# VH-VL binders against Transcription termination factor MTEF1, chloroplastic (MTERF1): the designs that were tried, part 30

Target 1, 262 residues: Transcription termination factor MTEF1, chloroplastic (MTERF1), of Arabidopsis thaliana (Mouse-ear cress) (q84x53)
Amino acid sequence: AGETSDTGILFREKLIYLQDLNVDPHKALRVNPSLRSAPISSVVSVETLLSSTGLSRPAVGRILDMFPDLLTSDPESEILPVLRFLSNEISISEQDIPKSISRCPRLLISSVDYQLRPALTFLKTLGFVGRDTITSRNTVLLVSNVERTLIPKIEYLEEGLGFTREEVAKMVVRSPALLTYSVDNNLVPKVEFFIEEMRGDVKELKRFPQYFSFSLERKIKPRHRLLKEHGILMPLSEMLKVSDGQFNHWLLELRLRSAERR
Below, E stands for the ipSAE of ESMFold2; O stands for the ipSAE of OpenDDE; V2 stands for 0.75 times the mean of E and O plus 0.25 times the DockQ between their complexes.

## First folded at step 9 (VH-VL; framework fv_libivirumab)

Design W08 (from Z05 with heavy chain S30D I34M N35H; at its last look DockQ between E and O 0.70; V2 from the best seeds 0.00; counts 0 for: pae O 3.9 > 2)
Fold by OpenDDE, look of step 9:
Structure W08 (fold): chain C 262 residues (1-262), chain A 124 residues (1-124), chain B 112 residues (1-112)
Amino acid sequence: as target 1 above (262 residues)
Amino acid sequence: QVQLVESGGGVVRPGRSLRLSCAASGFTFDNYGMHWVRQAPGKGLEWVAIISYDGSNKYYRDSVKGRFTISRDDSKNTLYLQMNSLRTEDTAVYYCARHPYIWSGYRTFGMDVWGLGTTVTVSS
Amino acid sequence: DIVMTQSPLSLSVTPGEPASISCRSSQSLLYSNGYNYLDWYLQKPGHSPQLLIYWGSYRASGVPDRFSGSGSGTEYTLKISRVEAEDVGVYYCMQALQTPFTFGQGTKLEIK
């Protein structure tokens, strides 16, 4: 009767600790059943390691809530290797490690040997080397499946747009975010609009891969419609890089000039 | 079992040199920062030096700067403290201690394992 | 250097009674990540120091629940809810915010 009472007390303490860390204990226990029998010290050890990187406690809590399996992970054998990989193989600075983790918490639950390193190897083949190496801003590419996520995008750019491997490599290095966009939901619609509605040259997409980072519905289409109404053609970069205010001002000026000529 | 064992202490004259060693066992040595902390007879604890897990960062107390050098050999799981130009005020028990997960030198949690210490006596 | 000041310097406690030790720092030990870089160590007679508390309030592995750390900024407290004979020794606070690491003077705890 005494052992059961102690176990219950300890369990409750663990739950309270999780709540204090802003980790949903119900979700955590559901996702990670091993957490039920794990001592609170296991959780604390993980928090300690993560916090030691410079992460704030709230950030740690968010990460642990997102990935409850981390709560029972071995800090030295499961988490530390990822941190070392980021530091030593990716050459992310110590100051940027917590930023990297915050931006892409999935790093912590990714295998170095089976995911991160292979991804890095692939990315290097695309030109992510030297000054164009992976940074804290692009670590999401390391957790992307090479075959299922990265390669299809490359293939689309090659086959869909007719670009060479070299051209595609240059594009993705200039705009790494391209590798994070959905082919079906982002790249294809934008390309179709560009070619069919804007009557653009695909070569311009090669020169301005940032095109794909802009909202089709909120920015590209509206601006194009306005320009079309005024019979104005301009490069994508000029069309999209300016703020809404600047764009509107420019458009107004054009309208005023047109009115003066009539 | 996790263990730190200091050695190399002894009695020396002022101006002489001494090299302390700290042998680590029972844990992955290169995952940890390491400290030297000393305690003069009948006095409190005094931090001496720290070395990061990869040896890239070293820091010293001012009174030993230029005289003491902290280093590590991960292949031997050993921490060292080279002490040159020893002074009488350097007389103390010297402890090595591990500090988990030091990335940028010093802003981490506590020294969780300590050695038994080795005695250094500097006397004329 | 950050100066650490402990009080009292000596404490005599009856077994089973609580004990409290204060530590003050000359500057805040609260880092931008929200943690206080203050440790508590115990050195038992004839033994090496041992970590009790890190980051102001986190108990080290194997440390009994009767030990607790609290505080933030420049003021910290170590509490022992029920002092035992085995708790005899010198307690040190240490700041780990910046180098050089600095210890308090130590507080000697004795049993009445």
Scores: ipSAE 0.034, ipTM 0.633, lowest interface PAE 3.9, mean pLDDT 91
Fold by ESMFold2, look of step 9:
Structure W08 (fold): chain C 262 residues (1-262), chain A 124 residues (1-124), chain B 112 residues (1-112)
Amino acid sequence: as target 1 above (262 residues)
Amino acid sequence: QVQLVESGGGVVRPGRSLRLSCAASGFTFDNYGMHWVRQAPGKGLEWVAIISYDGSNKYYRDSVKGRFTISRDDSKNTLYLQMNSLRTEDTAVYYCARHPYIWSGYRTFGMDVWGLGTTVTVSS
Amino acid sequence: DIVMTQSPLSLSVTPGEPASISCRSSQSLLYSNGYNYLDWYLQKPGHSPQLLIYWGSYRASGVPDRFSGSGSGTEYTLKISRVEAEDVGVYYCMQALQTPFTFGQGTKLEIK
């Protein structure tokens, strides 16, 4: 058969097409073996749909290189439902749809019925509604499994910090990134350091949940060490919100003030 | 299978109105924008209007603004063109055509499905 | 409005020979997203138009591979590698970048 069959000439045309789009053909074929038999018209139809959302051609290429399974997806039955969900159920504006996809391309390979809508429903029970609703900046929360990922993070914050469900819900609505952090590799070590080394009051984490967004090794530990060296107690927000330059400037001013008193 | 069928054309005097319909079948109508394009006898193609997939954006050529209204009824899979204050210059075959854009009507990348056309004649 | 100019306005081709039609726009059709917003259509005698090419070089579904599009910016070309009797008709380019969308004046292709 003609274009719908993968002949040697048609296969070469697919490889050239992928290279022109900056998609690694070797990776794409390894990740998605079905690509070998897919008609090139079907592959091009995926580019066509993605570009219709407002994505630039380079952005489309990057997405397809990241998720080569999309190259054999049916645009109308597998991709469009995601786009309509973002537009109609999340109410993300036309201008923000391509930004949401660029930030979280995994949306495009996620089931609306089995993943995206259940996640949205759960997030609404936590208070992601009205002015605090999901935006293009935090659609990554929608690709997280409710039972395997979101609930365990909520439960750790309850048990590990001793907060009520209502308090944790307020924390995650104020700082949605909390639901993106690994319990084992982020939340636990940062809570342990805060309680055990910094001797902190957990109520401060409730007031400043952004603590978990800062690198433990590159910012939290070094700044705590410097403050401890100078015998300074500082709220987390003052300690962490400022740039490295401003933090070091403040320490220099304190050291100069101490020298002046002598 | 994928098909567009226009109706509602006819012979009418200047100043009168007509409503054209375009019935769509074989595809999910509310995923697509739609165009009207016309062709005067013996002349080239002339774009008339476009409506976005959700009906929120409508654009017209200058010569029909204020006189023509493009609309859609997604429950009936039907595109409409209400033509008021018709002029002899509006005499043409009118085609509906499918626009592949999902959520914007100001740029397109092909009118891939066309109807057979319906003839509008505006004469004294 | 973006003005589209086609040349030639008429051409007569021996069956089996190549044909080439050019289309010039009054401003660039290459948009910042990387796509050229230029379509090619064929209207066969007694028929409605059919899409041949979109985005300057992308062949529409079902269009024979003897049709190809090239060009960028303000200059575009439609080529037919071997003209057949069924290719007779009027060819139109159209800018699809901004409203009002505008067609070229058409190129009539005849068989010698």
Scores: ipSAE 0.406, ipTM 0.723, lowest interface PAE 3.6, mean pLDDT 88
ESMFold2 (binder alone), look of step 9: mean pLDDT 92; pTM 0.947

## First folded at step 11 (VH-VL; framework fv_libivirumab)

Design V01 (from W01 with heavy chain G33A; at its last look DockQ between E and O 0.74; V2 from the best seeds 0.00; counts 0 for: pae E 3.9 > 2)
Fold by OpenDDE, look of step 11:
Structure V01 (fold): chain C 262 residues (1-262), chain A 124 residues (1-124), chain B 112 residues (1-112)
Amino acid sequence: as target 1 above (262 residues)
Amino acid sequence: QVQLVESGGGVVRPGRSLRLSCAASGFTFDNYAINWVRQAPGKGLEWVAIISWDGSNKYYRDSVKGRFTISRDDSKNTLYLQMNSLRTEDTAVYYCARHPYIWSGYRTFGMDVWGLGTTVTVSS
Amino acid sequence: DIVMTQSPLSLSVTPGEPASISCRSSQSLLYSNGYNYLDWYLQKPGHSPQLLIYWGSYRASGVPDRFSGSGSGTEYTLKISRVEAEDVGVYYCMQALQTPFTFGQGTKLEIK
């Protein structure tokens, strides 16, 4: 009767601890059943390591809530290797480690040997080396499946747009976010609009891969329509790099000038 | 079993040198920052030095700066404290203690494992 | 350097009664990340120090639940709900916010 009472008390303490860390206990137990039998010390050890990277307690809580499996992970064998990989192989600074983790918590639940390192190797073949290496801003690429996520995008750019491997490599290094966009939902629609409606030269996309980062519906289409109405042709970079306010101001000025000439 | 074992203590005259060792066993040594803490006879605890898990960061108390050097050999799972220009005030039991999972090396949490200590006596 | 001040310096307690030790820091030990960098250690007679509490309130592995740490900023307290004979020794608080790490003077706990 005494042992059962102690286990119950300890379990309650663990739940309270999770709540205090802003981790949903119910979700955590559902996603990670092993948490039920895990001692509080296991959770605390993970928190300790994550905190030592410079993460705030709220950030730690958020990460653990997002990935409850981490709550029963072994800090030394499962988490620390990821941190070392980021530091030693990616050369992310100590200050940027917590930023990287906060931006891409999935790093912590990724295998170094089976995911992170292979991804890095592939990315290096695309030119992510030296000054163009992976940074804290694009670590998401390390947790991307090479075969299912990254390669299809490369193939689309090569086969769909007719670009060479070298050209594609230059594009993605210049705009790493390109590798995070959906082919079907982002790249294809934007390319179609550019070619069919804007009658653009595909070569311009090589020069301005950032094109794909802009909203088709909220920015590209509206601006193109306005420019078309005024009979104005401009490079994609000029069209899209300016703020909405600047763009509108520029259009107004053009209209005023046109009116003065009449 | 996780343990730290200090050695190298002894009796020396002022101005002499001594090298302390701390042998680690039962855990992955290179995952931990390690400290030296000393205790003079009948006195309280005094932090001396810390070395980060990778040895890249070392910090010392002011009274030992320039005289003491903390180092580690991960291949031997051993921590060292080279003590030069010893003074009578350096007389103490010297403990090695680990800080687990320290990334920075200067903002830490609890030292969870301590050695048994080794005695250093500096007397004329 | 951060100065740590403990009170009282000595405490005599009857077994079964509670005990409380205070620790004050000359500056806040609450870091921007939300953690208090304060540890409590116990050194039993003839033994090495052992960790009791870290981060102000986190109990170390193997430490009985009768020990609890509380506080934030510059004021901290170690409490023992029911003192046992095995709790005899010198208790130290230590700030771990910045180097040099600094200890309090120690509090000697004795049994009446």
Scores: ipSAE 0.428, ipTM 0.757, lowest interface PAE 1.9, mean pLDDT 92
Fold by ESMFold2, look of step 11:
Structure V01 (fold): chain C 262 residues (1-262), chain A 124 residues (1-124), chain B 112 residues (1-112)
Amino acid sequence: as target 1 above (262 residues)
Amino acid sequence: QVQLVESGGGVVRPGRSLRLSCAASGFTFDNYAINWVRQAPGKGLEWVAIISWDGSNKYYRDSVKGRFTISRDDSKNTLYLQMNSLRTEDTAVYYCARHPYIWSGYRTFGMDVWGLGTTVTVSS
Amino acid sequence: DIVMTQSPLSLSVTPGEPASISCRSSQSLLYSNGYNYLDWYLQKPGHSPQLLIYWGSYRASGVPDRFSGSGSGTEYTLKISRVEAEDVGVYYCMQALQTPFTFGQGTKLEIK
């Protein structure tokens, strides 16, 4: 009973520790089976490093519950390099480091050499420099793979919208969210609807790239159909930036004016 | 093996200077904040100074501010304490001590590795 | 400066019996991140100090489970469930919340 009893006690202590940290131990063991054999001192060392940045214990728990693979990470070789990258290469202040981590916890599981730095280097070539540099608020772009994610989105904007590389670069610097949208599930269907159904001029998409942030089914299509039914032409910004209440008010007003003239 | 080794202690007269060294081995030195802690003969422990992992933040106890300077040379894995205008009350064994898992700032916890100490005696 | 006060300053314990050392701070050591910035150290005769407990209750690596820390805010306790001969030495609490970091006066633990 000796060795198995001691192993069972140590495993139970690990489960109690995780529960106390508000990490779901069942989920954590499912996602990270190596956690079962990891010493509790190794697991606690990850909390210790994250807390040393200024993160509260509840915030540390939420991050570890979201990414249980961190529970078996080596703090010095796998986590510290990310923190130093954020501080030294992105120049995020000491006070903003915990905020940046909370906003994009996926940074902590990303390789500096194979993911974060290559993404930063690529983004700089697009014009994310100077006053347009990467900040704590858009570090999510750094966790996007250059070859699999960023380049394909830029290439689609070139081919799908007919813009030069330089024009697309300026668009994404002005509207970085463009680099977060799925090509197949967002950009393509919205471009197709704009060109084919709305008969729009792609130059308007260059001026109003926020078009891609609106729901195709809940906002773009319904508002377009109503405007088309009444023969009304409206710029995308006027059509989409207003609340549903203001849009319905304007439509009702225009309908009444049309009925008055007839 | 994780190790810290102090050197540079000795006997000096008041008003003179000494430079203490702390050589680190067995760990990645530039991942850690390092302290100097001293202990006068027959007395308790007294914190002296800390330097952050990148050397950008340095903090001192009031009685040594302006006289002592903590520094680090990451290429040599060595911590230094330059001690100027020494006083008899600076007589102590001086330890260097490492903090694990400290990224930045002055709030610290757990000095997990200590050196064996080097003795500084300041007497007229 | 945060003043750290230990009690008792000297403790004589029969082997196998429990021991308890208290440490009080002049202000709260609980920081806004939810951690208590309080360490416990043991200095055995003729040796450098060694870390026992950090953040009030976290046991350092290699420290026997007979050592435990508790408390929050301004009051902290180190407990030894069964004192052994090797536990002889001086115990220090230290606040690590803000510079200058400050130690308690020390508690000398002796075996009767």
Scores: ipSAE 0.400, ipTM 0.719, lowest interface PAE 3.9, mean pLDDT 88
ESMFold2 (binder alone), look of step 11: mean pLDDT 91; pTM 0.946

Design V02 (from W01 with heavy chain G33D; at its last look DockQ between E and O 0.01; V2 from the best seeds 0.00; counts 0 for: pae O 13.2 > 2, placed apart)
Fold by ESMFold2, look of step 11:
Structure V02 (fold): chain C 262 residues (1-262), chain A 124 residues (1-124), chain B 112 residues (1-112)
Amino acid sequence: as target 1 above (262 residues)
Amino acid sequence: QVQLVESGGGVVRPGRSLRLSCAASGFTFDNYDINWVRQAPGKGLEWVAIISWDGSNKYYRDSVKGRFTISRDDSKNTLYLQMNSLRTEDTAVYYCARHPYIWSGYRTFGMDVWGLGTTVTVSS
Amino acid sequence: DIVMTQSPLSLSVTPGEPASISCRSSQSLLYSNGYNYLDWYLQKPGHSPQLLIYWGSYRASGVPDRFSGSGSGTEYTLKISRVEAEDVGVYYCMQALQTPFTFGQGTKLEIK
């Protein structure tokens, strides 16, 4: 009884604790002002729960620095339900829980009832079941909003490619990364270029959905331009799956063959 | 107020059975792993058993394995220890003890809440 | 089983003076996540045990700052910077790395 409130020696202990954990205290206080009034024991309890999953102390620090609102979360009511969801409903093993969290820390600030479970339910309707179920490696799909993010991507693939819901579902189960691409910045420009400039058959995109993983400006357009200049017709998989070095070597070989024939 | 209260101790003859209870209050019981720890008169502490928060994992010290059964009834917020085939060396004060923050597994980082203990005496 | 060995087994201290208790494990208690799975408990006369320190050096809620834990791997120390009359009792270390969890023999701290 002679000490100041959280601005005194107890507050400085909290800042030192955060620094030792590699959490920037000034950023944390700016993002989460409630941290000022939180007892240090409450803040330590968050580290304690996260570490109990098997996360290393550096990984815990990184997560808390990324999401400082966690520092004032109630471990039992706000964090533990996410961990139980991953373990019980996704069936992620004890060894894989820390990996899943490290790959997608946003899981920890997501509502089980209003975000994670609805996303899981929707993904199951697309065929993410059985051998194709969600694993620790693609839990990032669970943090996508069903109505605002997942459904619009599915609907664009249906309308933009002219495929049935069943066909699109098979494509995304085979290539889950399709659900991570922006409609406006990835899907639309690549579909438009494929149809309008490459004069492509949309069925080829169903067979080779990896097309959407390649850079439009750095790979698709340059390789298409070179093939067009030399009058060469090539399937997308042959055009895009090879390295730049292999593509240039192949193109040079074809140019030499063309010169030899004439 | 977080609290654990043991009951069910008594005096029994060797070879008999006894059931201990541990009533929990002031916290969400089915979020925690709970232990039984015992202390023979004038001796040190000895861990006996642990049950996981969902009841799926149970571990025992070797000397009680096959004789003691740990269980939990989450609807009653109560932990149990069924002790069969009691021996004189089981004479002790039995404590239940809770972990601070439990996510599934068998590793622990401290028993932060202890009961007051219940005495079991096995004498012939 | 991991064997825990405490030293000394008995300690007599003048009030206001420091005290130090050592605990050694037969295996490393440092897990790959970077934490030491070692607890310290105090059992005051006539009472149940109370947690003082977890993970080797983390002070439990409400424990005075004159208690500190240190060490890693197989060797751990509990220090009391200034012993008070209320600190009398038996101090136990415990490994929490793997079942069966095991305690040290205890160190009885008395006032002389």
Scores: ipSAE 0.143, ipTM 0.642, lowest interface PAE 6.7, mean pLDDT 87
Fold by OpenDDE, look of step 11:
Structure V02 (fold): chain C 262 residues (1-262), chain A 124 residues (1-124), chain B 112 residues (1-112)
Amino acid sequence: as target 1 above (262 residues)
Amino acid sequence: QVQLVESGGGVVRPGRSLRLSCAASGFTFDNYDINWVRQAPGKGLEWVAIISWDGSNKYYRDSVKGRFTISRDDSKNTLYLQMNSLRTEDTAVYYCARHPYIWSGYRTFGMDVWGLGTTVTVSS
Amino acid sequence: DIVMTQSPLSLSVTPGEPASISCRSSQSLLYSNGYNYLDWYLQKPGHSPQLLIYWGSYRASGVPDRFSGSGSGTEYTLKISRVEAEDVGVYYCMQALQTPFTFGQGTKLEIK
């Protein structure tokens, strides 16, 4: 009778601890059934390791809430290897490690051997080396599936647009976000619009890969239409880099000048 | 259990103020953007306001701008809607609804949890 | 503001038959990330709204597979392969691309 009462008390303490971390205990227990029998020390050890990276307690709580399996992970064998990978193989500074983890918590639940390192290897072949190496801002690429997510994009740029591997490498290094966009829903429509409606030269896309980061419907099409109405030709970079306010101001000035000439 | 519970509704005269509350439980409150959506009697759904997960951004429909204020207290897992200068057209059931936030800065997965609503009646 | 237009506004369906609801937006809901920011909600009589579909075609958790969303740009469709009695209510499409979020007028689904 005493042992059962003690187990219940300990379990409640664990739940309180999770709540204090802003971890949903119900979700955690549902997603990670092993948590029910795990000692509170296991949770504390994980928190301690994550906190040691410089993560704030709220940040740690958010991560653990997002990935409850981490609550019963072995810090030394499951978490530390990821941290070491980021530090030693990616050369992310100690100061940037918590930033990397905060931006891409999935890193912590990814296999170094089967996901992170292979992804890095592939990315290196695309030119992510030296000064253009993966940074805390682009760690999402390390958790991307090489075959299903990254390669199709490369193939589209090479085969669909006729770019060389070297040209594609330069594009993605300059604009890593390119590797996160849907081929069918983002890249293809934007290319079609650029070629067919804007009558642009595909070579310009090599020079300005950031084109793909802008909304087709909210930015590219509307601005193009306005420019077309005024008979103005403008490079993509000039057209798209300016804020909406700046663009509108510029357009207004053009209209005023046109009116003065009449 | 994941839930949102609205409170604070009532009957008030035009020009008066009312403060609604939405209590969250069963999830990490500060990971979500939260919306107010209202429904006038016999009418469709109307979005009212949203507050970002960190409270840094607030947006309102035009008809309530300057009159309504959305806020949150993460320490209490509670969302608020301060409604001033109430009008008859503000009469509705008010729902709070969470909108998942992802680290990339995008809202995803729709408004997946709704409260039961609280009724606000503005009448002379 | 983005205007959302649903059709039809009312639908009477025999149990077991399919249903289809259309939603049109005044501008494209496709964002630069490649996703369409269109949601479908169901409000059953006397209940709060519930999420059915997000991103135009993704079913929310717990939503039966008889519900499906399709479309891109400015045209979207919600389909129910076999309507059941529990499917009675008002269906709303909503754009979540930009504030203010805007709903369609709603489509009332009734059983014959």
Scores: ipSAE 0.000, ipTM 0.468, lowest interface PAE 13.2, mean pLDDT 90
ESMFold2 (binder alone), look of step 11: mean pLDDT 92; pTM 0.944

